# Ledger of designs, part 8: VHH binders against Putative polysaccharide deacetylase (cda1)

Target 1, 320 residues: Putative polysaccharide deacetylase (cda1), of Schizosaccharomyces pombe (o13842)
Amino acid sequence: MYETRDLTGNAGKPVDTNPWPNNSKIAVSFVVNYEEGGERSLLYEDEGFETFLTEAGLMPFPNRPVRERSIESCFEYGSRCGFWRILNLFKKHKVPFTCWAIGQAVEKNPVVVGAMEEAGCEVGSHSHRWINYEGVPPETEYEHIKKSVQAIQKASPSNSAPRSWYTGRASLNTRKLVCQVYKDLGLPQPFDSDEYNDDYPYWVADPLASKPGAEDDKGLLIVPYTLEVNDMKYAVAPGFCNSDDFYTYARDAFDVLYEEGLEGAPKMMTIGLHCRLTGRPGRFRGLQKLMEHITSKEGVWVATREQIAQAWSAKHPYKA

## First folded at step 2 (VHH)

Design y04 (framework vhh_7yz9_2)
Fold by ESMFold2-Fast, scan of step 2:
Formats: C-alpha cells, structure tokens, sequence
Structure y04 (fold): chain B 320 residues (1-320), chain A 123 residues (1-123)
C-alpha cells in the first residue's frame, strides 16, 4: 500500500573505515549518459520533440508537433563528437568510466558499445527510451527494459548484458520490472542506481521476494547516483555558466569526500556527464581540469560502477 | 623492473632557466603517460605537467607559459624545460609514470617514482 523511506541510513557513522582496494580513501565513479537517438522526436513516432538538456532550450520553437532540425543536430553532436572526445580523455588517462546507454540510441549507433569495451569501460542500461516512465503501463515498461538489455548485449563484441541499471525518471514499478526481466532472461541480477540518497552502496530487499526478509529474499544492491555533481546543470538554471563553474563545484565535492575518507570515513563519489553537454569543447575543459585534480591525489580509486559494486558486495554481502 | 632517474636540478638565479631530464628503463615507455611533480618541505606533492602517450600536454596554472614538457621515446626520456624561474619554484622535482591496474586506477599505484632532483631558485 505505502512505501516507507529509510531516513536514517547509517546515522552519520562510517559504514566501513577501509571499504576500497589498496586502502583507497575514495572511490570515484564517472558516468557518461549515452542518450542521443533515444529522445522524444516525431522521427521516432513520438507526439513531439525534446529540448530537455540541450542548448536548443535557448531558441524559440513553434508550439506544435513538428520536426526541428536544430534540436535533432544538437543531440547528434553528442554521438558524432562529444562521446568520442570524452572517451579519448579517459583513454589518455588510463582510467575507466561507466556508460549508461539508452537501448534505442544503441540500436541506432551500436559502434559505441564496442568502443567502450575496447577501452576497458563498462556499459550499463539507461532503459530503452529517454523519457519519463511515470504513467507508462507496466507491460510496456517491461518490454522497454527487455529491448534495452537485448540491444546492448547484441552490440557487445563480448556478448555481455549490462550489469548496471539506471532509468532516471523511473516509475514505482521500475525496480521490480528490471529484476523480473533479468530473471526471465536468465541473467544475473543487476545493480540499481535509481537513488540519490547516500555516498556508499547499500542493500534493499529483493523486489521479487515473497516478502522482505523471506527465504527467497536475495537482496538488491543499490549504487547511488547524483544530480548534484552533474553537467545537466549547464542546461538548468541556476546551474553552471562556464567550465570553471562545473570544475569548481565538482572539485569541492571531491575534496570534501576525499577529506572525510582521510579522516576514517571513505565513501564513493559520482560525476554525471552527457555527451552533448560536456562533450562540447568549452565545457570539456572543466572535465579535463577535474580529471587532473582527481588523479593528482594519493589514495583515489577511479572505477566502473560494476567494480565498485563487486568490491562492496564482497566485503558486505546481503543479510536478510 | 622500471627505474626513473632524474637529472638537471641545481641552484639558479631568479629569471634563469633549468632543463630537467628523467630517463626510464624498461619496456613500453611510449605507451605510458609521464609527469612531473614537485614538493616543498612540509607540503604534499603537487602536479606540474603531464605528457600523454599521444604527445598531448597539460600544465598547472602556476607554470603555464614558463615550463614546457616534452618526450623522446627513442631515448626513453621525458624533459621539463623551466624558463623564467621564480623563488616560488624552489622544490624537489619528481618524475612519475601513471598506469591503471585491473581493478581500475588508483593514485597510490603509480608504476614508478624517481628519487627527486632539488631545484633552488635564489632571489
């Protein structure tokens, strides 16, 4: 009937004083959202066009459902230029990231999955379409989840299904549907990132269990995401005006968590990126500066979300 | 296996120049990113400059326009050309290489650090 929320977490206490490999004081997760080709458009038989998280939001458009080539080309910049610019930076630094890929975007440009795997990076799922799933029928959302997993696996040279899951604008049904699809496909349970409520992984009850704590409850690992350290703020007021705004904010967040780690409370940090936003040359400078800052510090572990999830679950297995 | 040997440090007058060299021994030098760091007594090591395997370079704002990093892959050597030196540049300069391990990158798992070469800039 009613879903309750855990307002306490670990009550401000460190969960573990040494949770990460090599006595690292912070685990850093860079996330690249690969969304281009999955957005709302009449080209994809949607009811209208999308302006959310693009420079196109600054231009006046007709108040009618038409194709807008300016908007289409703003998204295309992400797949044509921004993704490759970002990937090249991580390759040069020899540090990994996690890509959350929209299934439809992968179907339209499958080469990105192979490029990620070649670079030693993780490909997770961002569901099938870049839309709000609230109000979408559960049967439709189930098919979207299935299509997303299959599209990524098909594009994968290693035939790997995504292990990390992030919808973003999730419905109340999303978590259970994701677990059901993975079970139905015979795949190992994914890690869920549709929470913004903490700075370390944690367990919840398996949504497929008969009830929380029952014999069939194997748990579900949550790896939290961020709307705070996220380049979406370039597109949303009162956010970032220039690359130094992004850099300064992300640097300060890193420094706080890093200092807490040095004081005996190591945590994880996530940085959220979009190919068409940070992939633009002017904004990209902030990411270059951030990368240099983060990699200049001792005791920093830059890892994929799957690596973070595996390290955490190995040390903190689920207890029903 | 790898060894990094720095040279070229010393005493120099403000406004002068020094060229630091770091010679690496071992295989696959050309595939590694190489950097220079510096450290003053009582402070943490700070990054100065990096050169990536592809030849691109980055610099700390405090040295940008005055220092130039370069590499010679045939000699397994990375250089730091230091011009217009200031008393604030006085430090021990370290050469380092960056690598990631199978579980991802960690800053406490650099393949190798050199012994350091002292640079003193008099006013």
Amino acid sequence: as target 1 above (320 residues)
Amino acid sequence: QWQLVESGGGLVQAGGSLRLSCTASGSTFSSYAMGWYRQTAGNEREWVAFIYSGGSTTYADSVKGRFTISRDNAKNTVYLQMNSLKPEDTAVYYCATRSRYPLGYTSNHFDYWGQGTPVTVSS
Scores: ipSAE 0.000, ipTM 0.173, lowest interface PAE 15.0, mean pLDDT 85

Design y05 (framework vhh_7yz9_2)
Fold by ESMFold2-Fast, scan of step 2:
Structure y05 (fold): chain B 320 residues (1-320), chain A 124 residues (1-124)
Amino acid sequence: as target 1 above (320 residues)
Amino acid sequence: QWQLVESGGGLVQAGGSLRLSCTASGFTVSSNYMGWYRQTAGNEREWVAFIYSGGSTTYADSVKGRFTISRDNAKNTVYLQMNSLKPEDTAVYYCARDLGEWGSYYDSDAFDIWGQGTPVTVSS
């Protein structure tokens, strides 16, 4: 009924004692979710409004097919203010992030793609809409994936298609459909981040192969993401109440992985951010403190997910 | 053994300048969040300036544009350059390490790391 899961991974063994450039002890992936304009709304012909991951989610709204101005404006804060505040911080520190960009959000505000490219950041795809794809027909999901890739590429001054992929609320069909769309568009296979199960990149069988391990199986690289070190916890119980909660939690996660790296087991770490959450001034202070902490340490590599994927693949190519 | 030792205080005329120094022993200032606080007679210690491990700085509104916090990592010392001094700046100035978790290997929570203070008096 459901696909078998790999519960073993690396069985606690260090995969590589020196996987990252310049003998770095940890690779740090900051991820900025650019979702504003892709959420559920009657403005986009959805049957209702979104309540998830805004301050407005705490207000008592009846679930009716109406527009809610409070919710709309909370999302708009992300595109109007929060994104630019976050981008400016990364520019000041001269370190990149990877963006999970919703295709429809990009269509409504394409200037953000050029701004990220100019700052040396990676623009990845977060599918076309910020919705749950479970129960979406495969043909509809295929078109959403295609529209997302094309919207990002069209907004890109360099005409670059997204190399990294993250759906979040994925269907059982998502991984195969993503690979099919990239093949149909003549694009190189993307790096898939729809897993939360490891602190290293790892390979899976190519979902387009005739069967796992077959001659046509070229593999698919997974670059794991996080729901744990993620500012979504400002809006989800038991959550973060203040910027120090986020900072302390993220700092401790970094310190543990960094210390393991010093002991011969360098790994990757991801920090998930949302423009309308951490982009708010009070929460933003926690990100500033985290950036100061991370950039104060020797042997830390702050990189895009594409750079991490490329470095890993060069040392650990797929074996069928 | 973790210590902070302040120096550079003294008597100065209004409009004058002083530079305070804070030398750390037993830990490195470049890896820690360091601050300057001051205390007037009968009042609680109030924050003056802060320097983050990465080098960014913040200041209390009363001293913005007049005071500058900096560090010399080679000397393991934090400085407070005080310009355009006012009589209201008269206080005992303290250097402090911000107490937070710095990782599982370093137990900074065992100690409240403050210096003994250096007096600054600004005349008329």
Scores: ipSAE 0.000, ipTM 0.100, lowest interface PAE 21.9, mean pLDDT 86

Design y06 (framework vhh_7yz9_2)
Fold by ESMFold2-Fast, scan of step 2:
Structure y06 (fold): chain B 320 residues (1-320), chain A 123 residues (1-123)
Amino acid sequence: as target 1 above (320 residues)
Amino acid sequence: QWQLVESGGGLVQAGGSLRLSCTASGIIFSINDMGWYRQTAGNEREWVAFITSGGRTTYADSVKGRFTISRDNAKNTVYLQMNSLKPEDTAVYYCAKEIYSEGWFGTSEYNYWGQGTPVTVSS
């Protein structure tokens, strides 16, 4: 329920204690969106095809209830090539990422979950379908959440359910439904990343509590995501034209937060990536440069979102 | 939120004419691109005609020269004038408009469909 908005957050103040291990000055969360095979298509009984966050999305494409094979193949590049190129980079640098995995995409290509797990990466849930959940009936969204969790767990060699959650185009019901599904499945409450509003994790009231602040309110941890440092800008205005645009922008954002960490305000940073965008060779160069820049700095912790959530909650436990 | 109501379908003899209407409510009609689609049993929906918010029109090859799409922004209505109808034009006709995702993304992600209006052309 979102009855009021928190416009204050931490009021611009640094946290009282550094939450990151080894006195790290910044926690860096690389996120890989694995969406290919979960997008809208008549093949999946949707009302049309999807162009969003593809090269086709930059062109005026009339929306029609047909299959567009050229655009389908743009998505398929992500699963066939881009994912593996990105994974190999992280393996080379021996640092992890967190994946936002669409349940249906996992069902259609389950080998990616085992590959990520073997590489030390976290597989989180991106719900079941890559669609806008606003207007989806709560009963239907509940089933989608459940299917997503089960699809990821089934594909996991360690039988691990996703600990981190991100819908993106969420409904006002999403947060409560996610917590309800996890409770009904007997799983620990996930960390919620469906916020873009801070450079720190923070707590909200447990949406399943009888009321905020009640004895049954154990809190829900938010680990904020980003639309800013995100390769989606290759496909949306004002945009990135070349790999150096992405690299320069992301590097500058990192440098600002890293410098704030050196000055006593250690924060987290998120970098959002898509297999079919940054996984393309021309755009991939920018990620390689960014990785080299970030890993060259002292006091930088590249971590999964689950690791960041655990480190934060250990130093800043929920109160009230 | 968005409602599309089609009308004007029915039975007609080959060579005849029908005019379909689709009235939209809920969202500002004048900024939306509108289309007509048709579906026969067991087949995917086939695009028929499209009209932009600015009035530019396009047509599927199967109906070009026979069908005309138009709009009246003051009445929130899009029309499909169907002339020289053939038995192969028998289908359920659907009115559609784009919707945009909420929030910052601001992009068209899926079509919103009306309930459909059946058209039967006898031989």
Scores: ipSAE 0.000, ipTM 0.151, lowest interface PAE 16.4, mean pLDDT 87

Design y07 (framework vhh_7yz9_2)
Fold by ESMFold2-Fast, scan of step 2:
Structure y07 (fold): chain B 320 residues (1-320), chain A 124 residues (1-124)
Amino acid sequence: as target 1 above (320 residues)
Amino acid sequence: QWQLVESGGGLVQAGGSLRLSCTASGSIFSTYAMGWYRQTAGNEREWVAFITSGGDTTYADSVKGRFTISRDNAKNTVYLQMNSLKPEDTAVYYCAAHPYRGSLYFSRSQYGYWGQGTPVTVSS
């Protein structure tokens, strides 16, 4: 696993068979990251507080092991207000999203899982804590993966385990550990989204196989994510200053991929969202405009990541 | 690999009943909205009934009060119970899976999967 890099992919070739239902020209994945309550805090016995991806990240706070209530309340806006604003938009348009939920965040606010399931949305796992897993011992990361799966399943009214996996700040051990945990729990292998390198799903060797291409290699499906069409850019440079910046950028990305689909190269597009970022009213306007633009187009398939994964697998099965 | 398979069609006398079933394989059935459509000779497919992932139902005016759509997520199956059948209900009935939670206003291209159809003939 990771001993070599695939710099070639499809070598610029369109796929031989349209992977999407009804010859759709683009598959659109909206991802809502549910992270609030999973961030670093002394309240959770971490070594310090979190500053990443909030309005408070640029303010002068002491760089020492204390709680920062201002920053904590910025995260709480996501769970208290932003999540519900975003969910209501998707319900009004009758389109789904995939949520990547942090296990600890779900434990602290399990009502969000039932609300998403009732709305027809997919709940995937974003691991247990919203931290960088590089340098975390494999045995600790294994337990975090297991806790995340169990927390989401427990909060699910249908007792559904997450089928879509995204860590974000993953270690080199993460992919293999996720597959091992799912196998040990007797669950179907999830789809992995910790790649940013393509506009198509694609297969890699099963990390649990004896070797790549062996008889026990059943493959692992990658459904790529994005840091490009992502509201995190409201909080990081070079970023978005206003809702029109987000809307214009995301709209242009959609238009290019949609036009390529019309010309015989149908692809997928992902839009990454955070409850405390796009859930703020001023930024939310950009998402409303984007939703109207995307849903106004014919031949567009707005789907959960598991639906995209299954459609891809049906037309482009793994070849060891 | 993911497929919808309809069953339960056939010949029935006017005033009779039929129950159509549609079984899905290989997908997250519980997150899909499911619909039934029908096509009569010389006409395009028309929508009949719709059920969201949450169980909310909508019906075409022509079948409201006579047809009932339901789902069993444990069996990955959607049903169409057809009562008080009329000769004008004669058609090939199609099952469809919809990526949206549910709406009558979305185009046919937004449905992810379609079955092959099951014929229903209502004799006068």
Scores: ipSAE 0.000, ipTM 0.171, lowest interface PAE 19.3, mean pLDDT 86

Design y08 (framework vhh_7yz9_2)
Fold by ESMFold2-Fast, scan of step 2:
Structure y08 (fold): chain B 320 residues (1-320), chain A 122 residues (1-122)
Amino acid sequence: as target 1 above (320 residues)
Amino acid sequence: QWQLVESGGGLVQAGGSLRLSCTASGFTFSDYAMGWYRQTAGNEREWVAFINSGGSTTYADSVKGRFTISRDNAKNTVYLQMNSLKPEDTAVYYCAAKGSYWTDLPYEYTHWGQGTPVTVSS
């Protein structure tokens, strides 16, 4: 897998057929990362605590195998306050979105999945733990993928398994393992979002096929994600200092893609959000302004990642 | 029953102006985004201008700076002021009401008028 890199993509060409409903000029994917309770902690038998993507990253903590209650409470803000603030905004405006749910976080707070479904949210999987999977044994990662899918489905009032997948810090084995787990559980193949390399969905060979292009190769659809238009930059320097930094950057990215769509090159855009980051009141203002800006434009389709995947597949089916 | 009735079309010389009106009935006008589309024989309908429920406007590049869309919620009416008309603007103009991206209303236009013809002489 990944033996060759595709540096060409679509060679800058617009898609030959607009895949979006009603000839929409851009598809917009709002994504909420639900990670709180899945981070590293001695409470979960990890070797230490986690500071990544919190205000705690600004504090000098010694590297030692202890629990840090201050840091734990920074993550807990996401599940206790930030998630509900963000969810209520999407519910108020009836704007669809996708959630990347960490399996362990769901196990520790399963009520969030029912709330997501009630709000019209697509619940996708963010694997089981919020960790880097590079170097994790394939058999361990397989079990994590399986646990994540099962935890989400168990918490789902509709008993729905996640259709979209995003690991984030994926290993070279992740894509094949995800497809294998879904096959072993008798579930339809998921849509893979562990790529950041394009402004369109695109097909790759099915990693479970006998070989690329073989008769059993039905493809795997990639729906690219973003590290660019992502509130993680509030926590990673040099990044966003205030809500206007996030808003201005995200607005400009939207405007460029939207203008390209108006000129005959429709694309998709993703906005990545974290409950403990954008869920904080001062940062939340930027999301409110962005949503107002995006929804003020004609020909904008705000959709779940599953809806985007299905629309793309209908107009651009896999050709092995 | 829902209804959109366009008026104000006609024959005009190049460089002239026309004001199109579209009066809505049978639904809560203020909840809907309103748009103007045009169609020439043998071609698909193309959007011209859009105004959302909050009054924000967007225009096709071909009419930007020449056309202005506005609405009057008290009169259930949307307008298209067309200035500096060109022969290329000759088309049947359609009023359409669609759901807002801020609501559960569909992203597709749900109500269409019958159209009003505009002919611009060279």
Scores: ipSAE 0.000, ipTM 0.137, lowest interface PAE 19.4, mean pLDDT 87

Design y09 (framework vhh_7yz9_2)
Fold by ESMFold2-Fast, scan of step 2:
Structure y09 (fold): chain B 320 residues (1-320), chain A 125 residues (1-125)
Amino acid sequence: as target 1 above (320 residues)
Amino acid sequence: QWQLVESGGGLVQAGGSLRLSCTASGRTFSSYVMGWYRQTAGNEREWVAFITWGGSTTYADSVKGRFTISRDNAKNTVYLQMNSLKPEDTAVYYCAADSGYDSLFEYSDSEYDYWGQGTPVTVSS
């Protein structure tokens, strides 16, 4: 796995001139990261507290092995307020999102899974903890993957396991371990989003196959994610300063891909959101404007990642 | 100059099936959420099913497993396949389309921007 790099893809050519249902010119994947309660804390036997993707950078916190209640409350804003503000916007517009749900965050607030299912959204897995998995022993990461899948399924009123997977800060072992866990649990193989390298779904060899192209190679479908059109830039310098920065950037990205779709090269677009970031009222205004812009256009398919994966694989089945 | 026209209603015996169609004329319904509602005399309109532009569906508990909503965006048509009909399904059925531009946080049946005139369905015992 990862012994070679594909720098070519489709060499700039359209992969399919009509890949999406009903002649859509673009598939838009809104993603909501639900991470609150899964971050590093001494409450969870971690070495310290977490400041990543919060307002913590504005406050002078010494790096000490203590709990920082101020930062804990910044994460709690996401679960208490931001998630519900975002969900209500999508319910109002009657369009879905896919959630990257941290298993531990779900365990601590399982009501969010039922709320998302009721709204027609997809609940995907973001592994068990919001940590960097590089350097985590494979047996420990296996258990984290398993716990995440089981936590989401247990919280699901429909008893549904997550079909889409995203770790983010993944190890070189993550993809194979995810496929192994799903196999061991008797679940269909997930759609993997731990790639940022294209604007289309694409196939890779099954990491559980004896070798690429062998008879046991069933393929694995990649649905690319984004770090570019992502509200994390509100927290990462030189990033986004205000809601208009996010709106303008995301709108321009949408317009480029939408125009390419109108010209015969329809693609997918992903927009990454965090409950404690875009869920804050000032930043939220940018998402409202973006939603109005996107929904004002004809031939736009706002879909879950599972729906995008299913539509793509129906037209482009795996060939070993 | 844009309207929704329902068809396919009528009389059917309990346990029977009907397929309702709703066709938009005067413009495409791409980017719209499409839904079916029903109303009996003296009662408020109740939702039955909705379908997003991409095909995600949601159903009222009273019809789940019996009714199926689908759409054909190329034909500007949405369908409601009604199976295992019961006398309590007797109502006027309305097609609705919604662009999603109104209130930010409160949903109601009036969120639908465009409504058809309704088609009656009568289920006999």
Scores: ipSAE 0.000, ipTM 0.121, lowest interface PAE 22.5, mean pLDDT 86

Design y10 (framework vhh_7yz9_2)
Fold by ESMFold2-Fast, scan of step 2:
Order: sequence, then C-alpha cells, then structure tokens
Structure y10 (fold): chain B 320 residues (1-320), chain A 125 residues (1-125)
Amino acid sequence: as target 1 above (320 residues)
Amino acid sequence: QWQLVESGGGLVQAGGSLRLSCTASGSIFRINAMGWYRQTAGNEREWVAFISSGGSTTYADSVKGRFTISRDNAKNTVYLQMNSLKPEDTAVYYCATEFGPDYWGSLSDTEYGYWGQGTPVTVSS
C-alpha cells in the first residue's frame, strides 16, 4: 500500500451520469464524530490530557501529566448535550447521518448507539481511542481495532458490527490491520473512509491479497471523507468564527457539487461534525440553516455512508 | 520491539537442499507479509520469495519451482525450503517484513522495510 500515488483518479471525466438512487444529483453524507470519553486523559492511564478540537485548544495549557477538569467538561458537553441536539435535528428532518464512534466513548456511554439506530443512522467505527496511531505498535493497533468493533456491536440493539471505518490519524499500517481484524472476526470487509482525495467512492486493491490484481484480490471500497467541509475549523484558527462562516462555506460547496450533478456529473459530498463543536447552540444554528438548504433542493439524497457504498458498489463492482 | 533472526544457512553441494528459518520477535508476525531476499558481494539485495499474512506465496523467476516459502504463525517463524540448489544461489539470505516503524510500502516484494542480520548460504559445484 502507498508505494505509488494515484494522481489521476478519473482524469476529470464524469464517472457515472446516474450513480445514485431515484436519479439523485448528489449524495450527501453527514458525519457525526462521537469521540467524547475516548480522548487522552490520566483517568485512562494516558501520559497527559487532550485539548485538540475544543474551545480549550485556543488557550495555552502546560503539557503536564495531570487531569484538566475544564477540558474534560468541554468533551462531556458533546456526549451530554451536543450529540442529542444534533440527533434531534436529523430526526426532525427524517434524514440519517453516519457516526464515527470511538470504541472507548461507546463503552462509557452505550445508549448513544441504540438512539442512532432508532433514528435510522449508521454507527461506524472511529477506532478505539481518539489518538494518533502513527508509531503505535501494529499488535496494539490490531487490538484497538478489534475492541472498537466489539464495543460498537455489543452496544448495538441489532448486534450489528460497524460496516464503515474511519481512523483519522491513521498509521501506514492501519488499512491492512483493519481488514485483518474484520477477516479474523468473520465479518465482511468494511468500507474505508481514511482518504480525502475525491468526490466519488473508488476501489483500491485488497490489502490482504498476495499482490494487487491477484486472484485473491477482492478489492477494498474507499468512501472519501473530508477535512474541508468540517466543523473542526471552528477550533483551528484561522477557520470558522461564527455559524454563518460554516453555513456559507458548506452551502457553497454543496451548491457547486449539486450544480455539477445537474449538468451530468453527480457526486457525493461529506460534511464532518463534532458533538462538542457544532453541538454548541451558537454553532448549531449553522447546521440548522444548512439542513434546511439541502433538504429544500430536489434530487438530493441524504444517506449513510453504508448506503452510499452499497449503491456505488452495486453499479461499479470491483475489477482486479 | 520486533527483531528478525535468520538461521539454517551453511555449505551444501549443488543439487542439495537447505531450509532457512526466520523467527520474528513480538506478536505482530501473523499480521505481516514476510519475505526472503539475498545479496551477493557488490550487488544490491534481490527479492527471492514472499508470503502474505493469509498464506499466499510468490517467487522470483530464478527460484520458482525450486524454493518454497511457508509460515508457522504459532512459532512466529517463516521458512524457506531451498531444493535443487545451484552455485548461483550462493548469497547471504535476509528475512524481511513490510511492517516497521517508518515503513511506507505494500505487499510488493521490492519494498520490505525491515531486515534481519542475514544467514550465509554457499553452494559448491
């Protein structure tokens, strides 16, 4: 994996003029990151506390081996308030999202999985801990992947294992380890979202194959994620200052892709959200406006990543 | 931390056989693709054989039909069974894995990132 880079993709050509159900002109993937309780803390025997993607990330905090209750409570807002505010919005509009669920966060608050399933949302895996996996020993990462899958499945009222996978801060070993864990657990290969490089799903060689294109190569479907239409920019300066900044940026991105779809090149779009960021009331207003804008348009398919992956692979099966 | 330790090399007559072993430390062995390379004095290392985590094998044309790679995950060991040895097979043989701290490669046999210390094989005519 990764010894060459595909800089060509589809060479600017429309992949399919009608890839989505009901002649939809765009598939929209809302993603909710459920990370609260999986972040670094001495409470979890980590070497320090986490500030990344919180209001506290804008303040100087000494890097020292202590618990910071203020920062912990900023994360807890996500699980206590922000998640439920976001879920209720999607329930009101009767459209789903996909969750990137951290296994440890699910273990500490399993009720969120049943709530998402009841609302028709997909629960995907975000690995076990909200940490950088670069430099983590492969055996340790393997166990984390396994624990995350099992934690989500255990919390699922339908006993469903996650079909979609996203690590974020992945190692070069992550993709192969994820596929190996799913194989070892007897589960179908997941849809991998650890790429940011296209507006369409696409296939790569199966990391477990003897070599690319071999008889044992079953392919792996990539469903690209986003860092650009992502509320993380509220926490990373310069980024989004107010809800209108997020709304305007996301609306413009949607409008461009939607117009391309109307002109014969329907694509997918992802919007990344965090419970503790967009779940805050002031930022949440931007999501409400975006939802109203997107659902007001004809020919828009708001879908889970699993639904997008299944629709794509049905029309574009892997060829080794 | 993992290490690769080769053994089983030595002197053998043309037409003979040797079995090389490579034992990996740590518990990542079952996840890794493992391979064998060889090097003669003044030349770069050349790929000989590899085995995927799932047990699929591939071989360089020069050894195809004569060498067999296999693995025993319970023993954290990969083997290279070398039959019908030729003087041209004389080399230091290295065990390699695709997984390492700074590895960026794939299942490609030319891009393994971690090497053992090597074991010499000498084939006399």
Scores: ipSAE 0.000, ipTM 0.257, lowest interface PAE 15.5, mean pLDDT 87

